# Miniprotein binders against a7ua95r516to809, part 8

Target 1, 294 residues: a7ua95r516to809
Amino acid sequence: ASLSLLSISDLVPDLQFIFFWMSNAIEILYFIQQKSPAYMQTIELMDDKAGSKESLLSATISANEEAMTILEEVIMYTFQQCVYYITKTLYVVLPGLLDCNPFGTEPSSEQCRRAAGVCVCAVCVMPEAVRRVVSVFQTTSDLLQQYQVHSEIQSQMFAYLFFFTNVSLFNQLIDKGPARGWFQRSRVLQIQASVKILLDWAKGAGHNHLAQKFFAKFCSTVTILASPPQQLSQMSWKALCAEHPSLKPVQLHRILTQYQLMAELGPLPIWQPSSEDEAYIYRTVDLLESFENH

## First folded at step 3 (miniprotein)

Design G5
Fold by ESMFold2-Fast, scan of step 3:
Structure G5 (fold): chain B 294 residues (1-294), chain A 103 residues (1-103)
Amino acid sequence: as target 1 above (294 residues)
Amino acid sequence: SAEELRILAVELIAAVIELIFLAEEKGAPEEVIELLAEALLLALEALEALERGDPETAIELLEKAAELIKEALRLLRELGDPELVKKAEELLKEAKELIERAR
């Protein structure tokens, strides 16, 4: 099987090894950065060996620069390996997140219990497909914590993973389009609920700011698809672009065009930029050409 | 604008990731995958530089990424898969457009 078919649990031993070396390299780099100035200052205070002091100082600076360069390369390589293998695992599990029902089955009367006059009912569990995605993020978080990887590196790792997840989900949803009912209300609501579970996990893990930043495109897409078509058709192109700054104008236009094709809603009003809206778009292009070409 | 450059950088990163997984599915050489993975990290570093208001550093990182993408395209042309070649050509074009707009 290709690496894109591996589960996160299959990667844990290899990831433990990589995180171990990455953590060690980071620690050594920080040690050199913190202690090197004090050591060089100590050399400068050695007046008994003034003639050899400059040579020793120069050699120490050169050696420290070489060591830092090598450590930075090791950190970059191990980070790259982690991102690469974790994102391959995510790629396999993400399609399931779009095609699952987080609302679950309504609790039956047999699952409902009454205690002290209060009805206690069974709660719906997280769908397995969503759990698999959360498991990838949780395992990554656990490994970063276990090996005491610096918080800035942790933030960079989750920024990469959230960005990848956002783009993968966006591309998959747009590729599916209205065919097979992907833009139906029930499907959109299921997707929205599944994404909320993922965002809630990120908030609990201390990554709320990163999740809000890097999931913006997919969240905007889901918000548009959840909006009534009549409301969207009443908004100007400028207002739609301003409401969804994370989407490129061409992406927004494609989403709106595909949404209009959804047969389940009956005849949709065709969204069409007015002549004024088209002139606004063309005027923006015209201004850039005038500025750059003269 | 800074926001426009950020969006373009994000789209470039997405395109690199898409090509990596498509190339792996198609059985492209590991050398190609490694080149694209390195370009991905450089593009992510460039996004960070743009966020900090340092487009000069971002341009340098993106030029390095574009060179790696160009090398990957050369190897993919030898492989002869038209879908992979087309995607790599589009990716290289996107990288060059971002570099030019960041100047």
Scores: ipSAE 0.000, ipTM 0.117, lowest interface PAE 19.1, mean pLDDT 71

Design G6
Fold by OpenDDE base, second read of step 4:
Structure G6 (fold): chain B 294 residues (1-294), chain A 103 residues (1-103)
Amino acid sequence: as target 1 above (294 residues)
Amino acid sequence: SAEELRKLAEELIRAVEELIRLAEEKGAPEEVILLLKLALILARAALLALERGDPETAIRLLELAARLIKIALRLLRELGDPELVKKAEELLKEAKELIERAR
């Protein structure tokens, strides 16, 4: 019950604080890393008694190492907290993406209606369900930029968020898809269009490579399901494996089996797994993606 | 009480700020100043965590702050300013006492 009310906007004050800390800790860490050699050199050049220099140098090295360790702990902690809060909001909004009809006339967001004109910004033309997901990513991007978080940390953040999103969407589609009718061609095309909007946003935000990499499994699944029966029935198991290398054999087999049932195609010999893959298609433990691998 | 912990955290923050000012006035190394500034940030965060009713996070932040103060104190001892050392020792003691009371 309480999770359904959590919006990214409600978390912004907490996230701002965490990002402030994270940014400062990163800045201090880089400062120590850059200044430490010069500082040590300065100590070495001091006209002090040899024993005093060595002691000071040793103390400085030890202090810097310990400080860097503490800063790394702070960075890791703050990063984890950011991820926790952001993924919590994603968890709430992601299911709506699978049920979204992007071809429907959904009313424009109320926030853009307050401006006296029809806002034709890319966000305002998005379906509400897509907009909610994009809003989480955009808010994250805006906060990372606002606090001037190092680009590498930004990339790691988005990599994890895209990973999480892919796992969540993939698992939901595989597990609930048949029961929810998400394997129906019309619904698949809606999902494909919604994901395209998200990927286009990621491209516009400069995260195209990360998005392509981490959404590969979900995109492959959607691509297969969106394929016309006439086209997909001409593709062999081996060809599908080669075209969709992100899918495990068990995953591909499940997708094809559900597709076959949905499309009423009957058994297709061309989709039979190779003798090499036959042992793997029954590994149901590998069917769903794990959140732990990242 | 939560209010008592808040007051103690505010006192700690003031003490850290004063130590930073004094360290800057005495020309302490930038590294010492930076460590103390980070400790200040952590102490302020601990105060905010207390205000939010999250004492666990507050304690963790104060522990990190105390570790940074301890590192700064170690550097100050090697530099040989007895006034800065004394103030840093007092600050570290205050931080530890605050952590113990927050537990």
Scores: ipSAE 0.025, ipTM 0.472, lowest interface PAE 3.6, mean pLDDT 85
Fold by ESMFold2-Fast, scan of step 3:
Structure G6 (fold): chain B 294 residues (1-294), chain A 103 residues (1-103)
Amino acid sequence: as target 1 above (294 residues)
Amino acid sequence: SAEELRKLAEELIRAVEELIRLAEEKGAPEEVILLLKLALILARAALLALERGDPETAIRLLELAARLIKIALRLLRELGDPELVKKAEELLKEAKELIERAR
C-alpha cells in the first residue's frame, strides 16, 4: 500500500465545500419542517372555484415528502464524506500518539541537579504527534462552527470521531504493543499523559460527555497497565470485570497477561481464570474491536 | 471529453442561477427558491468533481440536483407560470443530458 501522509490542512478546501453543502441541506430541511404546517394551512384557506386547491395540496404534500427524503440523503452523504476524510487522516496520525514522549527530553545531569524540584511537576509540552491529532479535532470543530452546523450534527460527528480514535488506539496497542514495547511501564505512563491531552481538549471543546463515553475502552486499558502491582493483585477477576465493563473478558485477560509479563511478577500468574471464566474467555474470539457501528 | 463535460456543467450552473433569479422576480414560493439553490450548490459540487477527475461523484451529485429540480418543476406547474415551467423543464433536460454524457 502507498503512504497516505496528507495533513488535515491539505483537505481543508475540500472539507469546507462539503461542510457548506451539508449546512445548506440541513437549513433547507429545517425550513421545510418548520414552514410546512403553516404553508399547508394557507393553501387550505385559498379560494378554489377552479378545483385546483386539492391538486395543489396533494402536490405540496408529495413534494415535501420527496424533498425531505432527498435532503436526508444529501445530509447523510456529506456527513459520511466528512467522516471518511477526517478518519482517514486520523488513522495516519494516531500511531504517533503511542510513540511520543509528552514529558520532554531528558535533561543533562547538570540541569537535573539545579532543577531537581522541577521534575516533580514537569511541564508537559504538547508533542508534535499529539498536536497533529488535536489539530484534526480542532479543524473539524472550526469548520462546524464556520458553517454553523447544528449542535446535534456536531455531537454526532465528534461521537464518531472519538469512537474511531478509541478503536484505532485500542487495536494498535493490543495488536502491535508487545513488539513496539508499548506495555513497558514508562511507555504506558507516556501514553496515559498523551491521552489526557486529548481528553482535556475534548473537555475544553464542550465534548466531555462524548469523550467519557467513547474513550472508555482505551482509558480502562491504560488505567490497568498503569496500576501498581499491589492494587491489581488485591482484585479478583470478577472485581476487575466489574470495574472495567467496557472490556470484553478476552481483552481484559490479554491486558492482565501483558501486565504480568512487563511487571516481572514471576512465573505464577496473579489472575488465573476459573473453569467457567476460562471457557468463556476461549469461546470469545473477538480480541480486536470492529470499526463497524450498529 | 472532460473539457466538454465541464462546459456543460458550467452551462447548467448558469441556467440554474437564471431560473432562481426569474423565480424570485415572479414571487415564487420560498420553498421552490430553496430547492433550486440547493440544486445550484450540488451542480457546483459536480463541476468541482469533474475538474478533479471524479465523474462517478459528479454523476451522483447531478442525480440529486435533477431530483430537486423535478420537485421544483412540479410545484411550478401547480403555480401555472408558463415561463418558469418552461425554463425548469429545459434545466431538467440539461441536467439529464450531462448525467448521461458523464456515464
Scores: ipSAE 0.039, ipTM 0.540, lowest interface PAE 4.3, mean pLDDT 78

Design G7
Fold by ESMFold2-Fast, scan of step 3:
Structure G7 (fold): chain B 294 residues (1-294), chain A 103 residues (1-103)
Amino acid sequence: as target 1 above (294 residues)
Amino acid sequence: SAEELRKLAEELIRAVEELIRLAEEKGAPEEVIELLKAALFLARLALIALERGDPELAILLLEAAAILIKRALRLLRELGDPELVKKAEELLKEAKELIERAR
């Protein structure tokens, strides 16, 4: 057997090599794009001797087009390899985030402060599972900075990583959550605190807008599950959908249905969608979130 | 089976590339083009995962790609171009079929 669980640190030497080539290819592409017009203008100003100038212009254009195509392919390939290896590492470490307890190390870790109506947990510790996820993002940031990768490419890389993280966490929560007790309010509060650590890291790293955009679906789900049942039962279906635009109506309906079936919910008024709401829900059925998969 | 999945992934990648070309040619909104390019990227990562014996990761990447294709399809329906809508619907069907066969 050759089963191996790789940490991000085990991949750093290979990632450094790939980032190095990606960065170099980007710089060479930029150089060609910036210098080519000036060089072509120089050729255009040369004396034309029986078509020599036209031959040089044609050769220069062809060579530049070929070089740019090759560089774009190298950039795409190296970018794909980096995202693949980082994503594979995330895939392995992400499930731990849903099972960890950031409140477990200190007796007072459950104490929260409120500042301007916002609950701030001052005593939350970073569990090893959360630390592993943060380590992947931090290592990625460090490599992008070390090799001076352009900010647009940095943003695109984190957009993909956050998008994948959101999809992975959402799918795991929805598919496995009810059976693993993750829909219980106590567990949801732990998940919410762990996710906040990731979002706080992203804010510190300058990726707050990307994190808010790409984690919206998972954050909305956790927010709903953390909401008091009495509050949810008082909201209209349209108001719930408006508060959580990142969730498809069928996804929201499934979450609420599972929430109401939990043992911890007790004897509560069952929230029931109207006939119009039901029709709207069924019209928005999606491949991953269809009712046939529950 | 593994070879069949790789061929289906390659076909999906070609279909996404063709839809991007057609959408650009017809002047589709930049948001649509960005969604399709992101789906293409994820489909290419899924092919790499299949080639390297990571079918579970490939399924997740294909599911992510399908989400982006579905978002692009919704925007294309608003545009009202029948050819782009039909190709996007066929693309989404191919992605769903590949996901089911990989399972």
Scores: ipSAE 0.393, ipTM 0.767, lowest interface PAE 2.9, mean pLDDT 77
Fold by OpenDDE base, second read of step 4:
Structure G7 (fold): chain B 294 residues (1-294), chain A 103 residues (1-103)
Amino acid sequence: as target 1 above (294 residues)
Amino acid sequence: SAEELRKLAEELIRAVEELIRLAEEKGAPEEVIELLKAALFLARLALIALERGDPELAILLLEAAAILIKRALRLLRELGDPELVKKAEELLKEAKELIERAR
C-alpha cells in the first residue's frame, strides 16, 4: 500500500544526502590514488635514517590501502542505496508506460501551466505516463550533475537503471501482455511511440549508446509485435533470430506464438524453430529476464 | 554511549574545521589543506555511520581520518609553524582518543 505513494520528488532529500556522500567519497578516493605515488616517492627520496624509511613506506602503503578500501565500500554502499531508491520509484511508474496512449490528448502537466505561456518543452508535450518515467531519469541526471559525480559512476548508474527498466518492461510485456491486450497492434504502436520518447530523451541526455544496448530486448520485442502480419509472416525463424539477436529462442518463440494467436494466423511453417533451437524453446526458465545478472 | 560518541565526533569535526581555517590563514601548502579537508570528510562520514548504527564503519573512517591528519601533521612539522603543529597534534590526539572510545 505505502509503495504507491512514493514519487521521485519525495525521495530527493534522501537522494541528495546519499549523492553528497558518494561524491565526496569518490573525490577522496581519487585524491588518495593521485597523491599516494608522490608521497611514496617522497619517502623513497628521504635519507634512510636507521631503517625507518622502509617501515614508514610499508605503513604508508598499508594505510592508503585501508583508506581506499573503506572509501570503496562507502561508494558501493551509497551507489547501491541510490539504485535501490530510484528503482523503487521506477517500479511504480513503469507499468503506466505500457498502458499509455501517447496519441491521446492528455492534459499538459500542471507545473508548466503555471508559467503564463504554453510551455512547448519536450517534457511538457510528453504523455503523463512517459513524463513520470523521464522525470525519474532526469532527476537522477540532475542530482549526479549537481554533486559532480564522476562520469564513470554516472554511466554505471544509467546502465543499471536502463537494464532494470528493460527487464521490468520486457517481463511485464511477456507475462501480462496477452491478458492486457498489449500484443494488439494498436497498443503495440502506442508502446513503441512511448519507448521512442524515452529513447529520444536518453539520446538528448548523452546516453544513446547505453540506451540502445540495454533496451535491445524490449525494443526487439516491440518491433516484432509492431510488424504487419503480411511482413512478419514472410520472415523465417532464422531471419528473425538474426535480426533480433538479443532475444533468446524461447523468448522469440513465445512472442511469435502470441503474435500468431492475436493475429489469428494459422500455423506458419516458416516460423518453425530450427532443430538446434527446438531444445531451447521449451526452457521456460529462460523466458523472463533476471534482475540478478547485472 | 552512542550519543557521547556522536558528540565527540562533532567536536572533532569542529576542531578539524578550525585547523583548516587557521592553516589557510597562515598560508599552509595546498597539500596540507587538502589532506585536512579529506580528513574532515571522513570524520563526517564517520558521524553518519554512527547515526546509522554502524560503529565499525565509523571507527574505520575515523582511523582513515587520523591517517590523513597524521600526514598533514608531518608536512606541518616540515614547515616549522609551531602553532599549526601544536593544533594538529592535539587534533590527532583527539582523533585517537575518539577511536579508542569507539572500540
Scores: ipSAE 0.020, ipTM 0.329, lowest interface PAE 4.2, mean pLDDT 84

Design G8
Fold by ESMFold2-Fast, scan of step 3:
Structure G8 (fold): chain B 294 residues (1-294), chain A 103 residues (1-103)
Amino acid sequence: as target 1 above (294 residues)
Amino acid sequence: SAEELRKLAEELIRAVEELIRLAEEKGAPEEVIYLLKIALLLARMALEALERGDPETAIELLEIAAFLIKAALLLLRELGDPELVKKAEELLKEAKELIERAR
């Protein structure tokens, strides 16, 4: 059906202003950090007749510390605003990724075979839902490049965006998956292919390490759900935990329970979440709050 | 009015730019230039906040800008350049007027 969705392109003018101010604040901070030592040395070299040099030096140190503190606050504020607006847009478009079919049988779809065996993948044009998500990431990358934001800040921003994406997708899959039929193997393979498009984009953009780190839980979840029941039934609980270290035991337990695989595996005498896992509930995490960290 | 506040913010921005230019020409300490450039950044952000209909954010940004302008003024007084001191004093008054009218 037709949907009225938030467009990343509608936010570009606002984001351009915020990125512009963030970039300027970073440059001023860098300038102060580079120039302050030289200026302090200049004061030290002055001929001081009555201790007026000490007064100027003290005032300069105080002013420098205050200016840097304020700039750091401005940088933090603008960074948080960018992350907020971008993640708000992501929140609207991410659910579509779980419902789209990248193996579409439409006339526009393209099919290919893998050399290692018969693995048919077919996408002539990126599904619209995946394109919307990629557009958000690409627009973010373009703005960071346009305003020449330092690579460390770029990496930190994509770390937050990937963290948010992973949490959002995982929560939606776990919360709504059974009712939406997303746990059916054919649907899981579609989800896996869609996520691969995002991971391929991240690799092309130079963020492969961050994507591997922050998508690990969701990727492990999809891998488990894509596994044949016969294969999973042959594995012990210990083996399953060892194969999916990105998932905490309590998370793995919930996935298997919702997959309805537990009845086939039988009772496991020592299958219990660790005490350190009991308070960690992925589903109930506040998505907007949880991304503000490093 | 919203339009009147926008005009005052634009005038404040121009005044900060002029003081920076004058300070640079007179060889004022880099510290003074840094403080004024940060104040300029905040004043421009405040103008954008006013344009978005968010005067509360604009007031917070302008309060910080006024603090930085005052810090620059104190450093300029220590240096004893009367022209820069007078310009900084006028700028501080302009910033305070904008804050009060935005309230």
Scores: ipSAE 0.007, ipTM 0.349, lowest interface PAE 9.3, mean pLDDT 74

Design G9
Fold by ESMFold2-Fast, scan of step 3:
Structure G9 (fold): chain B 294 residues (1-294), chain A 103 residues (1-103)
Amino acid sequence: as target 1 above (294 residues)
Amino acid sequence: SAEELRKLAEELIRAVEELIRLAEEKGAPEEVIRLLKVALWLARLALEALERGDPETAIMLLEYAALLIKVALRLLRELGDPELVKKAEELLKEAKELIERAR
C-alpha cells in the first residue's frame, strides 16, 4: 500500500525480510566460493577405477556455476527491492527538506559562518523534515549492519541512494522552486544548512567520499545560489562553467537567471554563453536530471 | 545414529527432486525452479559431509538449503498453487528436522 511507503518505520518489517534474504544469499555465495574448491580437490584425489571421476567433477563444476548464477540473481533482485522501497520513501520526504528552517528563524548572512569550507552556520538545529530524511538513511545503515551485509554492497546501496537524493532535490528545486519561493536567498541558506546536516550524517556513517561524489550537482546549485552578489558578479560564464562541471550549461544558465531575479541585480553582470555555447544550450531540452545511474 | 541421518538426508533429497518435478510440470517461475535446484545441490553436499563424519559442515549446508527452500516457498505462495505450497512447507519441515537431529 502507498500509505505504508510514507514512513520508513512502516517499511521496516518488509525491509528486514528482504535484507535477511539478501544477506543470507551473499553468505551462501561466499560459502560456495570457499568450499567448492575443497570438494573438487577431494573428487580429484579419489581412486576412480569405475571411470566416473571426470564425469563427477564436470557435474560438480556445472552445478556450482548454476548455484552461483541463481544466488547472484537473488542478491540483485533483493538489492533492487530494498532500493525501490527506500527510494519511494525518500521521494515523499525529500521535498520537506527544501521547505524547512534549521535556524529557527529566517537566517541572515551573519548566521552562516563559512571558513575554508568548514561550517555553513553556527546556530543550526535538525528540523523534523531533515530528521525524517536522516531516519531513512540511518534505518538503512542499521539494517545493513544488523544483517552484516558486506561493505562493498553497503557502498553500492548508499551510492545509489545519494545519487537518487541528489537528482530528486535538484529536479524539485529547478522545476518547482520559482513557484515555491525556494530561490529566495533566505530559503537557499536554509536549504544549504539542511543539506549540510545530511552530508555531516554521511561523513559520520563513513560515506563521505560517496556523498561528495553523488551530491555534487545539488551542492554546486546551492553554492551558486548562496554566493554573495559581489563574488558571483566577478565570474565570467566560462569561469562559472569551469568551477561547476557537474552542471550542464542549460542547468547553469537557469540557475544564474534565478539568482539574478532574486538578488535584484541591475543589468550587470552578463552571464551569457558564447555563440557556440548558446547553440548547445538552446538545442538541448534536457533541463531536469534522469534517475538512470551513470 | 549416522545411518538414521543418512536415510533422512536421502529422503530430503528425494523430496526436493519431487518438488522440482511438480513445479516444472505446473509451470512455476524459472527463478523458483533454479532456487530449488541449488537447494538440491546443497542437500547432496550435506549428505556427502555426513558420510565423511563432518556433521558441522552438513548442518551448515542444510541450513543454506532450508533458507533457499523458504525463499522458494514465499514465491510459490504468490503463485497461489496449494499443492506446490503444501509440498514446499513439508519439505522445509523435513529440512529443519534433519538439521536438529544432526546437531
Scores: ipSAE 0.013, ipTM 0.359, lowest interface PAE 8.3, mean pLDDT 76

Design H1
Fold by ESMFold2-Fast, scan of step 3:
Structure H1 (fold): chain B 294 residues (1-294), chain A 102 residues (1-102)
Amino acid sequence: as target 1 above (294 residues)
Amino acid sequence: NEDLILQFQLAMILYNAAVLLFNQGDTEEAIKTLELVLEMAKIIYERVKKTGNEEAMRLAQELIELVTKAIEAMKQKLGVSPEEIEKVIELFKEAVELAEKL
């Protein structure tokens, strides 16, 4: 898969065009919002003859309201287009994250020292599949900075991208994991290491809070699956629900069932769902997450 | 084509805002606003050029010329005549009508 073109690179020219329009629309919106009071004051100071002042005031208010509506629509449209293209690219590269081995053949310490330090060693260690995902996030960050998009909008974009990534990874792991062997402990530890690289990138980029919030479900799943049997078997159903509130009862039940199978554990009384949760599991059976933002 | 209609409507509103800014003595902000309108018109021109619609290309080109003229006039601290304002508004109306037919 290392011979594949980076999909995000192919989209950069189109993304630059959309970011350009979004940035300009945002700037114009703020300009109108900030200058409207000055226009109103200037009109109020004018000499009023035959109602010309009232007519101009009314026309200015109407024009500003129409302009703001159009600008908000353009901003929303361009934002949605950026999210669409970026998430489409993410969807293609994300499955590779679940299959890669960050614990492959270790480069020697001597090679790292010769290569002149920590940054070079980090590049050598990062799996290509992880690098492809990081590249999408980094390119997005670079474009937001290039076009000087306000930090609030930057946060909204990464919130959506992290939400999408979390849902995609969770659904892939739950749906395809058994067939792919992803629930085996050694594979889970590899997945945990790869996810840590993504979370470390997000922290370095100033998005730690967003990453903590929007990766909660997938992180909870990997944390449970990576737990030693001695540790996990000491936790009750209620305790697991409390520690992993992002997981729905049906999702937690499925995860624990898979864990029991892999670890060759018999049924554990402490993992019995509450009567209310058991009723929910029976009725709902919603294992997979929706891509709709809640 | 809805995007094209929105872009023409936005450009028209910004053109009117620039004229109002200039009339209030805020010349630098007026010029900056018209420079944004000019950039929008150029991008619209390149977009309609790909459609092969000669009428749309002509309208976009005329808008580029008139906005450029307005910028130059404002830099000389000269206003835009009522006749020129009317002409620009008519061109925007023609552009919207043409976009609605595509």
Scores: ipSAE 0.006, ipTM 0.229, lowest interface PAE 11.0, mean pLDDT 75

Design H10
Fold by ESMFold2-Fast, scan of step 3:
Structure H10 (fold): chain B 294 residues (1-294), chain A 102 residues (1-102)
Amino acid sequence: as target 1 above (294 residues)
Amino acid sequence: NEDLIKQFQEAMDLYNKAVELFNQGDTEEAIKTLEKVLEMAKQIYEEVKKTGNEEAMRLAQALIFLVTLAIIAMKQKLGVSPEEIELVIILFKAAVLLAEKL
């Protein structure tokens, strides 16, 4: 199938319906939460004959709990449906982000203007591969806004999407990077610029905090790969670990080993595992080797 | 402490076996194996939660999240519709919990 046929725009009708269900379920849930206390007070003020008041109150509490549970399940179900369709689309378009060159696209003449005798050009270079990824996030944001989905649910949606994007890009870069030439500094700078476009989008959308949090691992990796070999060789292992707290020691070691091999570098700082690092290697979950990338 | 470390190691070993099954093309068995890992991870989380050890809780939460993501990825390859995904609620709760904690 053509990559264009897998665009997020093809899913908009289905996503609109799912967001409609989610929004309605959220609104009903909030209505019950707001009105339940008043209704309970009404029951409490009723005349109690042979204990019927207590029975009615108990039945009302049970009915409200059941209704809220069903609504929460509907919200969770529709949330996962959105996550499923959106991440499926992201999975297809994300590898292109690692292979695009944002510096190679010339700005149009409309983006250039003359100021104070000097030409000033608005350099908004967004490769098609990056545009496809941004389009997924923008369409998601637009639908959440259109259906007035609560801001907390919106934040959780983007937290998950950013986390998915981060681990997908991290695993792609580590697993396929050497063979695809992605560890070459010029390529890493292109990747860094492409990621900056995504981070800038997130900041503009009000999700800067989430983007900084969930892209930390991939950003640290790109930062290391963009660093001059001389700078890395002058740092102790403890200093490298302290500077990149989002990377687990074993992940940092793999990045440095791959970088050394690809750049034909001399020896880098020796990884000296502490007792904590040894326990980590032995028992800690590692997304690098376990997440499936196709 | 030693018992929890052993349980975590067993969960990771089973997770790696599931990934290997998936790579060999046995998608259905891989998903079933990951569902078992998810149950183990949830049990580990409940045990470490009682200790108040924040780092241990974060590791258990990370395992739950990673296993859940792997199940989603494998089910997408299998072509299972969202309506047929049994772990819908588990995924949402895991994502919400980790989003709040991360």
Scores: ipSAE 0.000, ipTM 0.157, lowest interface PAE 13.7, mean pLDDT 68

